# Ledger of designs, part 6: VH-VL binders against a6w1c8

Target 1, 192 residues: a6w1c8
Amino acid sequence: MSLSINAVARTQEGKGASRRLRNEGLVPAVIYGGETAPVSISFKDNELLKAVGTPGFLTGLVEVTVEGKTEQVLVKALQRHPSTGAVMHMDLQRAQADKAITTRVPLSFINAAQSEGVSKQGGRLTVESKLAEVRCLPANLPEVLTVDVIKGQLDQIFHLSDVILPEGVELVSLLKGEDHDQPIARIGKSKR

## First folded at step 26 (VH-VL)

Design d2
Fold by OpenDDE, fold request of step 27:
Structure d2 (fold): chain C 192 residues (1-192), chain A 124 residues (1-124), chain B 110 residues (1-110)
Amino acid sequence: as target 1 above (192 residues)
Amino acid sequence: QVQLVESGGGVVQPGRSLRLSCAASGFTFSDYAMYWVRQAPGKGLEWVAVISYDGSDKYYADSVKGRFTISRDNSKNTLYLQMNSLRTEDTAVYYCARGFTYDYLEGFYYFDYWGQGTLVTVSS
Amino acid sequence: QSALTQPASVSGSPGQSITISCTGTSSDVGDYNYVSWYQQHPGKAPKLMIYDVSKRPSGVSNRFSGSKSGNTASLTISGLQSEDEADYYCSSYTDSSTYVFGGGTKLTVL
């Protein structure tokens, strides 16, 4: 199931309006996409912080309820305060069932401890990328992508091409060409 | 390698002022938010102030608001803390720390590198 | 805001596993997954060990792990080693848009 969050519609726009909202403990956002016009909304700061801190909120489909109407969206952009990291603004793209979406999905590495590189050769799995950008229809969006490293040897590097892709899911980087097969993990000696 | 070196600490009387400096090296200073964190003798850590990468935004702990001013000179790779109207409770080792986020879009800020600190003693 | 509550001290023998608790409120640890842990050896600078409750920075041993349940975050150190002897501080973001630290825990390796 997708995560859910409540928002309030707003009519005032501009830098001044946004600043006022922030001073009131609110975070401005916009929902856009499809044939429907963009909608300006605001979130409660504390509620949004909780949501942002919840796994899957930034990487999965989210249900946003605005005045009783619920829309399925993806977080496409997030502006943070450059000092504290507080969310200052958020862009939400409507998910349409018949339109491909792009979003980041968490990577899960399995069988690392049992791999020869770790279990026998004294290596450690180091994750270089925790997320991967995918393209798929909303209905095919996975919660996680799996990388099986059971056959991993010491000093082995795993790449995006090693990801087990579910049906209908593509890795955006690989669509750009083989030269974009980026490393995502490696088994190596632990360094302090 | 990342290095932060605090200076300017010393003994001062209550009500006086002191200015701390933190010299940064080993990284692009202007790309990072910087923090001051203090630790009273035998006590825990307390963050004091933060300044954005370009100095445009500043944030202070309530305990020092109106008395302390954080600033930076990116051309000199130096962070500053101007401490005015010092109180006995301001006695502490003051650390400068680099702000860290794993992902600008998803992560919050933490303190990934710290200096060794400089001692400030406020005593009559 | 008051400091997060953590035990003053914990101890364990080499090879054992220990856990340090960090208890806050619904306005900090309970509300947010922005908990971090720092290691500090005597006379040394603090070191970030865990962030976002359970994430490890590069170079930090996998013997260190973090978790959270309710208003309590936990740091677990497995396979204790002599070099793990240090003070450990937890931290969390708060509803007041600030960070709060715990009082610190002294870990002794017996």
Scores: ipSAE 0.023, ipTM 0.578, lowest interface PAE 4.8, mean pLDDT 88
Fold by ESMFold2, look of step 26:
Structure d2 (fold): chain C 192 residues (1-192), chain A 124 residues (1-124), chain B 110 residues (1-110)
Amino acid sequence: as target 1 above (192 residues)
Amino acid sequence: QVQLVESGGGVVQPGRSLRLSCAASGFTFSDYAMYWVRQAPGKGLEWVAVISYDGSDKYYADSVKGRFTISRDNSKNTLYLQMNSLRTEDTAVYYCARGFTYDYLEGFYYFDYWGQGTLVTVSS
Amino acid sequence: QSALTQPASVSGSPGQSITISCTGTSSDVGDYNYVSWYQQHPGKAPKLMIYDVSKRPSGVSNRFSGSKSGNTASLTISGLQSEDEADYYCSSYTDSSTYVFGGGTKLTVL
């Protein structure tokens, strides 16, 4: 699966230039990392709005074309307008096939309705973390990580260690030790 | 667990004012943009106003601009709508709705929780 | 920017599948993936059923699904039940940084 978007290199940088670009329907961004100096770029706002809503763009590898040259990148951060939600700035990290990357990946909780905690014990699943930080080679980057809660009982707490990990994928928090096995969801009685 | 409870609706004459409140609980209120959305009797939904998480930025539908003011008090987990110069076409159920959070990987551009609504009737 | 068009009503029998359409333009539906669907029972608040065209919130039955083809988004409800009788609204975030709603569809379960 290969996602792509075109960008334009930009020379002017700084707060004033960034505001001017956004007023002209352009979104400033920066590509950084790897063995090459950071590159300041811009996207057309309507093209970026389409791309951000495309499955896999925010979570997977993206090909950015700048002046006919392509870069493989990951979205590392973006800032949105505080009231409209429009993308205002984006940080992109270069990805190299032989170097591990670190990024956040969505969690998907499955089978809650079929669990005893929910179906027989009057519980409801409460999700406390929707994302997990992973480390892997670019080729191994999953679009989503699954947590199967079929064995869930009332008052049970699920942790990062309950995440189903594909081969080659590590959870960054668990690499720090077992005392970083944070809660991610629970089955509890709902309030009225 | 997330709850939004509107209050302050009622019957008023045209030209008068009302202030709506929305009490929020079950989530970190200050992490979210908040919306007012209204529904005239027998009609569809219409967004009215939005306020950023810290209250610094506000936008209004053209039909209410200059007459309505959205505000929030994050210390009280409360959203407000001050409605001035009310007109008969403002008659609607007014819903408080939770907007997006500011993590770019969470869902955006939808209203995931709504209050029960409060009825505003503007008639003479 | 433009309003989203929905049929005024749709009906089906228990156990059937039905589809509600939501048609817009390339600038609100066709080029973007920000369509949401809301269910509203009489006298009740709207409830989010589908976001980002096809994604379901954790508390929503898998009988509800969403899709898009061209400028038309669709909500499909399989295995119709009497409690599905409600009004359904589509919504989209547009390239003008605003929201637009469909006029609503009344679903009747026969």
Scores: ipSAE 0.445, ipTM 0.754, lowest interface PAE 2.6, mean pLDDT 87
Fold by ESMFold2, fold request of step 27:
Structure d2 (fold): chain C 192 residues (1-192), chain A 124 residues (1-124), chain B 110 residues (1-110)
Amino acid sequence: as target 1 above (192 residues)
Amino acid sequence: QVQLVESGGGVVQPGRSLRLSCAASGFTFSDYAMYWVRQAPGKGLEWVAVISYDGSDKYYADSVKGRFTISRDNSKNTLYLQMNSLRTEDTAVYYCARGFTYDYLEGFYYFDYWGQGTLVTVSS
Amino acid sequence: QSALTQPASVSGSPGQSITISCTGTSSDVGDYNYVSWYQQHPGKAPKLMIYDVSKRPSGVSNRFSGSKSGNTASLTISGLQSEDEADYYCSSYTDSSTYVFGGGTKLTVL
């Protein structure tokens, strides 16, 4: 569903201003893109820490409210503290309803246990890619893409072309040609 | 395939020093923050120290600050813990644990691979 | 600053479902979704079973599930097997940029 977070506008930018904001428990961010000038914002650090741990926040559409004005955005970059992992800065891209976006979407592999490769041939599904890069209009952005491996056999490799695509959704790598149909999972011999 | 192997544990007297090593393989060591976590006999886990991917930032639990130094050598895929002024309370199995990578879309805030540990016993 | 609270022990018979609790505060378990669970067999390293409250790493049986409500996270093991006998630890990242661990729960399979 629709994830949201509140932000505060900020007027100061740059490394020194960002350091001062973090000392006050605020995380600097920027919203860019579309036909509007970039805006500098900040989040409360504990609110952002909660949001980042919410499924879909980093990979899906997020509503950011700045002084009562709401924008639909996509997280495009995130800087973390090198040892603690705390979020230090975020780049957010505006999503416009009539413009295609490109983002990474989670992959879900279903029916592995029911496949002949796993149930009869002693295989185990190994996921090699957890995400796939998609292009679509914002309204068509799926929460997850499904790969049905019910017909999987031992030693079978699954590729991007095996992903079930909703209407209006394209896989970016497949647009580059047939040699970009990269592996995403395989059924291999179990070590049990 | 990811493997972490600790070494350098042993029995030492209080006040002495000991240096632990953790050999890493099966992943790009220089992409990850690395941790030391310890477990006293019959007790739970305790976070000890963390070091950033390039070694530039280090952080310590209060119980070891000023006595322990975490370091890494990315050319040798090795994590270290220099333990000075050891106390009986430092007796534990010391685990090397892999922390987060710096691709923000991968998992954070948990330890997905651990070594088998090396026992440090501090007794008089 | 504060440890997570777990029961000292839990027991169950093969085939049963059991639940291990992990209680923290709003600074960790309550307000954030960074709870992890580790299984530790005697003499072995901890193994990650659950992360981000409810997610399973590749290769972890779907008999293991995680959830939380309020300040309490739960690890549920269904279809209990003798191999599940181990110590179980919860942990959480905190809004002070540190980790807290539970004291551990010894699971005995009867």
Scores: ipSAE 0.478, ipTM 0.763, lowest interface PAE 2.1, mean pLDDT 86
Fold by ESMFold2, last read:
Structure d2 (fold): chain C 192 residues (1-192), chain A 124 residues (1-124), chain B 110 residues (1-110)
Amino acid sequence: as target 1 above (192 residues)
Amino acid sequence: QVQLVESGGGVVQPGRSLRLSCAASGFTFSDYAMYWVRQAPGKGLEWVAVISYDGSDKYYADSVKGRFTISRDNSKNTLYLQMNSLRTEDTAVYYCARGFTYDYLEGFYYFDYWGQGTLVTVSS
Amino acid sequence: QSALTQPASVSGSPGQSITISCTGTSSDVGDYNYVSWYQQHPGKAPKLMIYDVSKRPSGVSNRFSGSKSGNTASLTISGLQSEDEADYYCSSYTDSSTYVFGGGTKLTVL
């Protein structure tokens, strides 16, 4: 699924320029990485608010059009206003086809209701992590990673190593060693 | 487990003041924006105020602006609402609610945990 | 006083599917995907049932689902059970950086 948004180039940078842009209903952003220099851009605030709420925008590849030229990017950072939650600034990283990217991808837990832990042992699935950081080439970036809990038993804890990985996709935490195999979900007793 | 416990409600005359407290536990309080939301008897929910994670930024509904002050003490895991110049239309159950985190990929524009509320009655 | 419109009440029998509507404007429900639904039993705190239009928090039954079309969001409860009897509120973040709530819908399980 290819998400897109239009932006305009900007030449002024820094905190003062960023404040003026936001007062005009524009959100400053930067595209960096790859073989070209960083580009300062801005988005219309309502268009960005809509985009941020679109599934896959913050976690997947996005096409940004600046003055008729398009670039494939990933959202790498987003700053929101401390009290209102309005988007204030965004960092975008260029995705190059031959270079690995790192981003956080949603986890989907399937078959919990059919597991013995849930269906027969009085348990329920508690999700402890909704995202996992992956490394892959852009073409291999999944929209979601699946954790199949069909064999889950009461009191079982699921870890990052239980994630079903598509070809070409690695979990960044597991590259650091077995002691980084974090819990992501559990089948536990019902709460009272 | 996440818990939010409000206190400080009561019956007061118009023009008087009350201070509400909300004790938080079971999560890192200083990572979250916090909200006050109220519910008049037999009515729906109304957003009142929000405060940023460190207390530096505050925003109020027009109905309470200038009369109410939201604050927090992160060392005590406590959210406050100072209510001055109370009016009969301020009569409501007041809930504290957990807002957003500052990890931009975690959940944002919703209230995932609420306290049981504290009743404020303003009547002459 | 509410910015979002909900029916005052809905009723259904156990096992039925019911839908509660929530109508807003382009500044909230229509153009943006920040609709939430809350369940509130009498004398209790609201509980988040649906966020971001259609997402379900961990621990919420899959009998609850959310959707939207145009300016109207919907909460659907399938396999209605007696414990579903409660008030239901929709909410949305707006493009003016505020929240709006519906007036609430009382669900009665017959």
Scores: ipSAE 0.627, ipTM 0.829, lowest interface PAE 1.3, mean pLDDT 88

Design d2
Fold by OpenDDE, last read:
Structure d2 (fold): chain C 192 residues (1-192), chain A 124 residues (1-124), chain B 110 residues (1-110)
Amino acid sequence: as target 1 above (192 residues)
Amino acid sequence: QVQLVESGGGVVQPGRSLRLSCAASGFTFSDYAMYWVRQAPGKGLEWVAVISYDGSDKYYADSVKGRFTISRDNSKNTLYLQMNSLRTEDTAVYYCARGFTYDYLEGFYYFDYWGQGTLVTVSS
Amino acid sequence: QSALTQPASVSGSPGQSITISCTGTSSDVGDYNYVSWYQQHPGKAPKLMIYDVSKRPSGVSNRFSGSKSGNTASLTISGLQSEDEADYYCSSYTDSSTYVFGGGTKLTVL
């Protein structure tokens, strides 16, 4: 279930081009990656705003159609207006079916309320990491990674190794070694 | 009314660290990019660092990259500047300033409100 | 990045008009209409007087005006008053996606 968005190839280059695009209600972007040369494109501001507000757009595969050609891409960088948060520019990396991609995926923690640490010991789950970096083929890219904390005790720390990994998905940090098994959440009592 | 109040300045030796704070009031702090600008004694203004409204983006002048860190706590309406590995040339009055842009479609900024500044002196 | 070039000082009598120049390059003043001017009285923080070459923030006197030609921006102060005596700094957006300031100009009201 990939999201889709339309773009237009840029026809203007040079000084002030980005500003002109913005004045026209467009947002500049670039598609890069693979053997194909980078392509400068623009999105309609209102369409992009809607897309950015859609869960999974920034973390999942996106289908971008440019001049009738559709490509699967990942949002790799997003530049925002420093005051308003409006999208000013976006970098899109091409996803090739036969090549592994590296990207960040949201973490979802389940069964916290039912855990021993929370339900009986008065603890609260605190999330320290909302995203985890994964390596996988585009077809195997999950929308979310799940961490089941049902067995959690008070003062317990959960790590990347506690993530339930779907088939074909690897955690980049764990590939580096056991010493890279970073904490991602903990059950503890709230402090003022 | 908009008010910015810097603090944390003082005299330090080269190589030491110092942390500046800027307390903001009179506006919705979390809606604005914030900046640090410094002015050496008897000299002109120099842009130091900027942080976006939610802290997701940070930019630094080349002269302070790798040594200074800008941050903010929107719950406290406070801007910070962590200065490490201080040098004599870092001696200056440090101002916090609120970012302004007339055109919301532009990613550019001006400094529409300034604090009174806090003096940082780096000397052996 | 090198500072924009301003005259070290300018002077005028009350009621006169004076102009302060700010010269940059095609990579800053020449490329963009993002020039701003700041007024700074001794021992005080700078105050934004002009932005976007010629726009005035609310509360700034209409005696202050800005313009640009080529790589040079200009601040004009008409009907000069004693309170206008201060340092004035220009700034501009650059190709490096940063801002650069001028060296400053001391305005003396005679």
Scores: ipSAE 0.014, ipTM 0.558, lowest interface PAE 8.2, mean pLDDT 88
Fold by OpenDDE, fold request of step 27:
Structure d2 (fold): chain C 192 residues (1-192), chain A 124 residues (1-124), chain B 110 residues (1-110)
Amino acid sequence: as target 1 above (192 residues)
Amino acid sequence: QVQLVESGGGVVQPGRSLRLSCAASGFTFSDYAMYWVRQAPGKGLEWVAVISYDGSDKYYADSVKGRFTISRDNSKNTLYLQMNSLRTEDTAVYYCARGFTYDYLEGFYYFDYWGQGTLVTVSS
Amino acid sequence: QSALTQPASVSGSPGQSITISCTGTSSDVGDYNYVSWYQQHPGKAPKLMIYDVSKRPSGVSNRFSGSKSGNTASLTISGLQSEDEADYYCSSYTDSSTYVFGGGTKLTVL
């Protein structure tokens, strides 16, 4: 199951064209990837705002319909207004069923409160990374990756290798070697 | 009142590194894009880098790309500029500035508040 | 990016009106209405005086006004006062998604 959104094809490109679109309540974007040429598109600002606020839109597969044609894509880049955070542009990469994709997936830490480090030793879980980059086929893309910290002790550091990986999913950092097993959370006492 | 105070400037040799800081007060720091702008002695103004309100986006002038890193700590209301591989042409007063835009639909901004600046001198 | 062209200096007597020009290209001043002007007194930080070609921030005197024609933007200061003596810089957005500044103009009040 994927989210869906409608877009309109556009021919004008460049900053000037993008600005005009924004003034018209539209957000420019581009779809690229595969053997098909890139396609410039635009979204309605209000619709995109709603979509961006929907869990999974920025981290999961999305169905984009342009002129009656629907494509599965991933949000690869999101440019926001530096002050307001409004979406100014979006890059969308086509997903092919038989091609591995790389994207960031949210991390969920469970059982922190029940861990010995927190429950008995007075520690607190501090999350250092909220997302992890994964490689997988589109069909295997998880909505979230889970880290069970139930066995966590005070001053314990959790790493990417502690993530529970579903079948067919790999962590990109770990593929680079064991020395890339980055810390993602820790149980410690609050520092003032 | 809005206040921006730069620090960290000094004299360094080419190839060395320097880190600038900008302490912000008088406004909600986390709501604004922040900029570094520099002015070489006797020269005009040149924007150096910008960082979005939450630090998710960073942009650099071509002249400093790959050498400078802009960052911020919203919990400390502080803006930073890490300058590596410094060159003589980097010699300038460095200002931190707050981003301003009248039209929020536009990705363009102006500089409505400036710090007093901190001098960076790169000399062999 | 090439700097916008400003006169090196302008002068006027108290009470007079002076104009500072800022000439760019069709890729900056001519293409956009994103022209700003900054005032800088010696040893001080720049101050935003005009944005969007002709808009004044709150607190800026109405003696300062901005306009644009073709590839040239202009800052006009009416009722010139001694405190107006400063360097003035224009700025514009460019097609390269960058900001370009003018070389600056030194205004002397006689």
Scores: ipSAE 0.020, ipTM 0.579, lowest interface PAE 5.7, mean pLDDT 88
Fold by OpenDDE, fold request of step 27:
Structure d2 (fold): chain C 192 residues (1-192), chain A 124 residues (1-124), chain B 110 residues (1-110)
Amino acid sequence: as target 1 above (192 residues)
Amino acid sequence: QVQLVESGGGVVQPGRSLRLSCAASGFTFSDYAMYWVRQAPGKGLEWVAVISYDGSDKYYADSVKGRFTISRDNSKNTLYLQMNSLRTEDTAVYYCARGFTYDYLEGFYYFDYWGQGTLVTVSS
Amino acid sequence: QSALTQPASVSGSPGQSITISCTGTSSDVGDYNYVSWYQQHPGKAPKLMIYDVSKRPSGVSNRFSGSKSGNTASLTISGLQSEDEADYYCSSYTDSSTYVFGGGTKLTVL
């Protein structure tokens, strides 16, 4: 079950064209990747705003329909308004079923309250990283990666290697070597 | 480490002007959107104004449009609020706040750091 | 007048869980997942506790959690502690490209 959104193809490009679109309540974007040439598109501002606020839109596969053609894409970059944070531009990469994709996926930490570090030793879980970069085929892209911290002790640090990986999914950092096993959370006492 | 310190508050009569300042430290000031938020005595919070990281964009609440001007001097790490044509309903503690977003793919801007506030009292 | 609706006060005993509601409209809480919660102790600056409905900033206790259903967002504080006694404000993005705050809720720890 993927999210879907409609867009309109545009021929005009550049900063001036983008500003004009924004003034019309549209948000410019580009779809790129694969053998097909990049396509400049625009979204309705309100629709895109709601989509961006929907879980999974920024981290999962999205179906974009342009002039009756639907493509699966990933949000690869997002430019926000420097005052409000409103979306000003998006880069969308085409996802091909037979090609591995790289994207960030949310981390979910479970059983923190039941861990010895929290339940018995008075600690709390502090999350240092909310996302992890994965490599996988589009069909294997998880909505969330789980980290079970049930065995956590006070002052214990959890790393990317502690993530429960589904089949076909790799953590990009770990592919770079063991020295890239970064901390993602810690059970510690509050200093406040 | 992050610090925001408001100043310039005081007691003024209606129709008068007042200029608030917010001194920022402990972070790269020029990288962040900055906000003014006010709180009337015993009341809730109200968004007042926002300025982009480079000062190129400014937005105001309807209640202060045409009367208040937000500005910043990145070389001095200072945020300003020029308040003209003050009204009794403008009486409040005025907070400066830093705009927050986790990263470019996460959420909108929120207020992750606040100053202690400066009291502005408008009374005849 | 366009403020989000919060209960004026809530109370709980140490160790209990309490929930603070924040009710808006389809033009703010209902349409967007851009809800935040702030904690304010007397005479102190507000502190961001939750953003994007349910996300917790680094350094914020995991006893604080957020959710949303329809036009109502909720802040839940589990394992209530004396230090949690404070005012809590919700906020949301609006269709007018602005932010609106709730009226605030005073939490008393009994």
Scores: ipSAE 0.015, ipTM 0.519, lowest interface PAE 8.4, mean pLDDT 87
Fold by ESMFold2, fold request of step 27:
Structure d2 (fold): chain C 192 residues (1-192), chain A 124 residues (1-124), chain B 110 residues (1-110)
Amino acid sequence: as target 1 above (192 residues)
Amino acid sequence: QVQLVESGGGVVQPGRSLRLSCAASGFTFSDYAMYWVRQAPGKGLEWVAVISYDGSDKYYADSVKGRFTISRDNSKNTLYLQMNSLRTEDTAVYYCARGFTYDYLEGFYYFDYWGQGTLVTVSS
Amino acid sequence: QSALTQPASVSGSPGQSITISCTGTSSDVGDYNYVSWYQQHPGKAPKLMIYDVSKRPSGVSNRFSGSKSGNTASLTISGLQSEDEADYYCSSYTDSSTYVFGGGTKLTVL
C-alpha cells in the first residue's frame, strides 16, 4: 500500500562526491527535519527512475529504508538534468505523524466531457494549474484533489475554491484570504 | 493554441548541409525542452536530439552525433537543427516536438505536441 | 531496427475493440512507467494518445486506453471507427536516458 524505496547511507558529500556517485549510477539525496540529524543517502538510478514514475511518489508520503531502518518522508526538492530530465539530486523531509505538512498535490478535473460547456457549446477544458499546495497531517494527505466541472459553461473559470477537499485538508492559498482564490481552469472555445 | 511549424527541408546531395527551423507559438517556449524526431520514408520514428529550455545543454542520438547541432533562440521562439555531412540514410521527415518543463511534477518522457514536419531528401 | 516490437498490422470492424501490443525489455517497458502511444494518419504528424502507460491527454477519446503487463504494453481502442485507421507507435524512455520507438502498427478498419 505504502510507496517505498531502498537507499544506502553515504558519508561523502559535496560537488565532487555527487558527480562520482552519479557516474556510478547513484543519485544523491538528503533526509532532513524532525528530531534527528540529517542523513546523506543515495538511490540506485534505475530504482529511482522507476519510483518517480509511480503516481504519488513525488507528492505523497514515501517510506525510505536506509540500512534496514525506515523513515517516512516527503519529496521536498528535486533537481533534474536540464536536457535528459534525469533526477540528479533529491531533498527529503521527514514527516512526523503529529505535525502538519505542506506539499503540492495533483488536481484532477472530472466530467468536462459531460458539461454543457464542452458537450453542447463547443468548449474545451484548459487547465491552468496542475497542482495545489495543501496543508494537512500526514495521515490525511490525499493522492489527488478533484475538481468536478460538470456544471461548466462556455467561458467559465474555475478557481481553487471549486476543489473538493477531504476532511483535514486545507488549501494553503485560501488560508491567505478570499482574494487568493486563484483560477485553475477554464472552458474556452474549441479550435475545432 | 500550441503550434510548431518546421521549415528548411529540401533535396540535397550527400555531404552537403541544411539548417531546419521550427517556429513555436501558443506556449512559453523558453520553459520547455525541445526535441527533433525524424521518420524515414516508410519507416518508424527515430529520436534525433534534445536541447534544454535555455539552450545550455544538448544531447544527440549516436547516429547524428558530431554531424548535427541543435540550437534555439528563445527571443524568436525558434528551434534549429544544423545538419552537416548529410548522408542518404538521413533522408526523412523531420519533426520538432515539445518536451518537458521543470514546473511540472509529471510531463516527462513523452512528446505532447509535434509539428507537421519538413522533408529532407539526401540523394545523388 | 526499432527497440520495441509491435505487430506490423491489425484490423477490426467498426464497433469492435482491438488491442495493439508493444514489447520491450526490463530496461524500458518492463521496469518503468514511461510508455507513450502516438497515432499518425497518412501525411500527418504523430498525435499523443496515451502517456505514462495509461494516462490520456485532454481531448483524446476515452475509447483509447493503455496498460502494461511484464515487458508488454497495450493500446486498446474500443468502439472502432473509420477515423481510427492510422499507424500507431509506442515509445518508452529507457534507463540509458534515451527514447525508443516501436516500428509501428498499421490499423485497418474493415
Scores: ipSAE 0.378, ipTM 0.722, lowest interface PAE 2.9, mean pLDDT 86

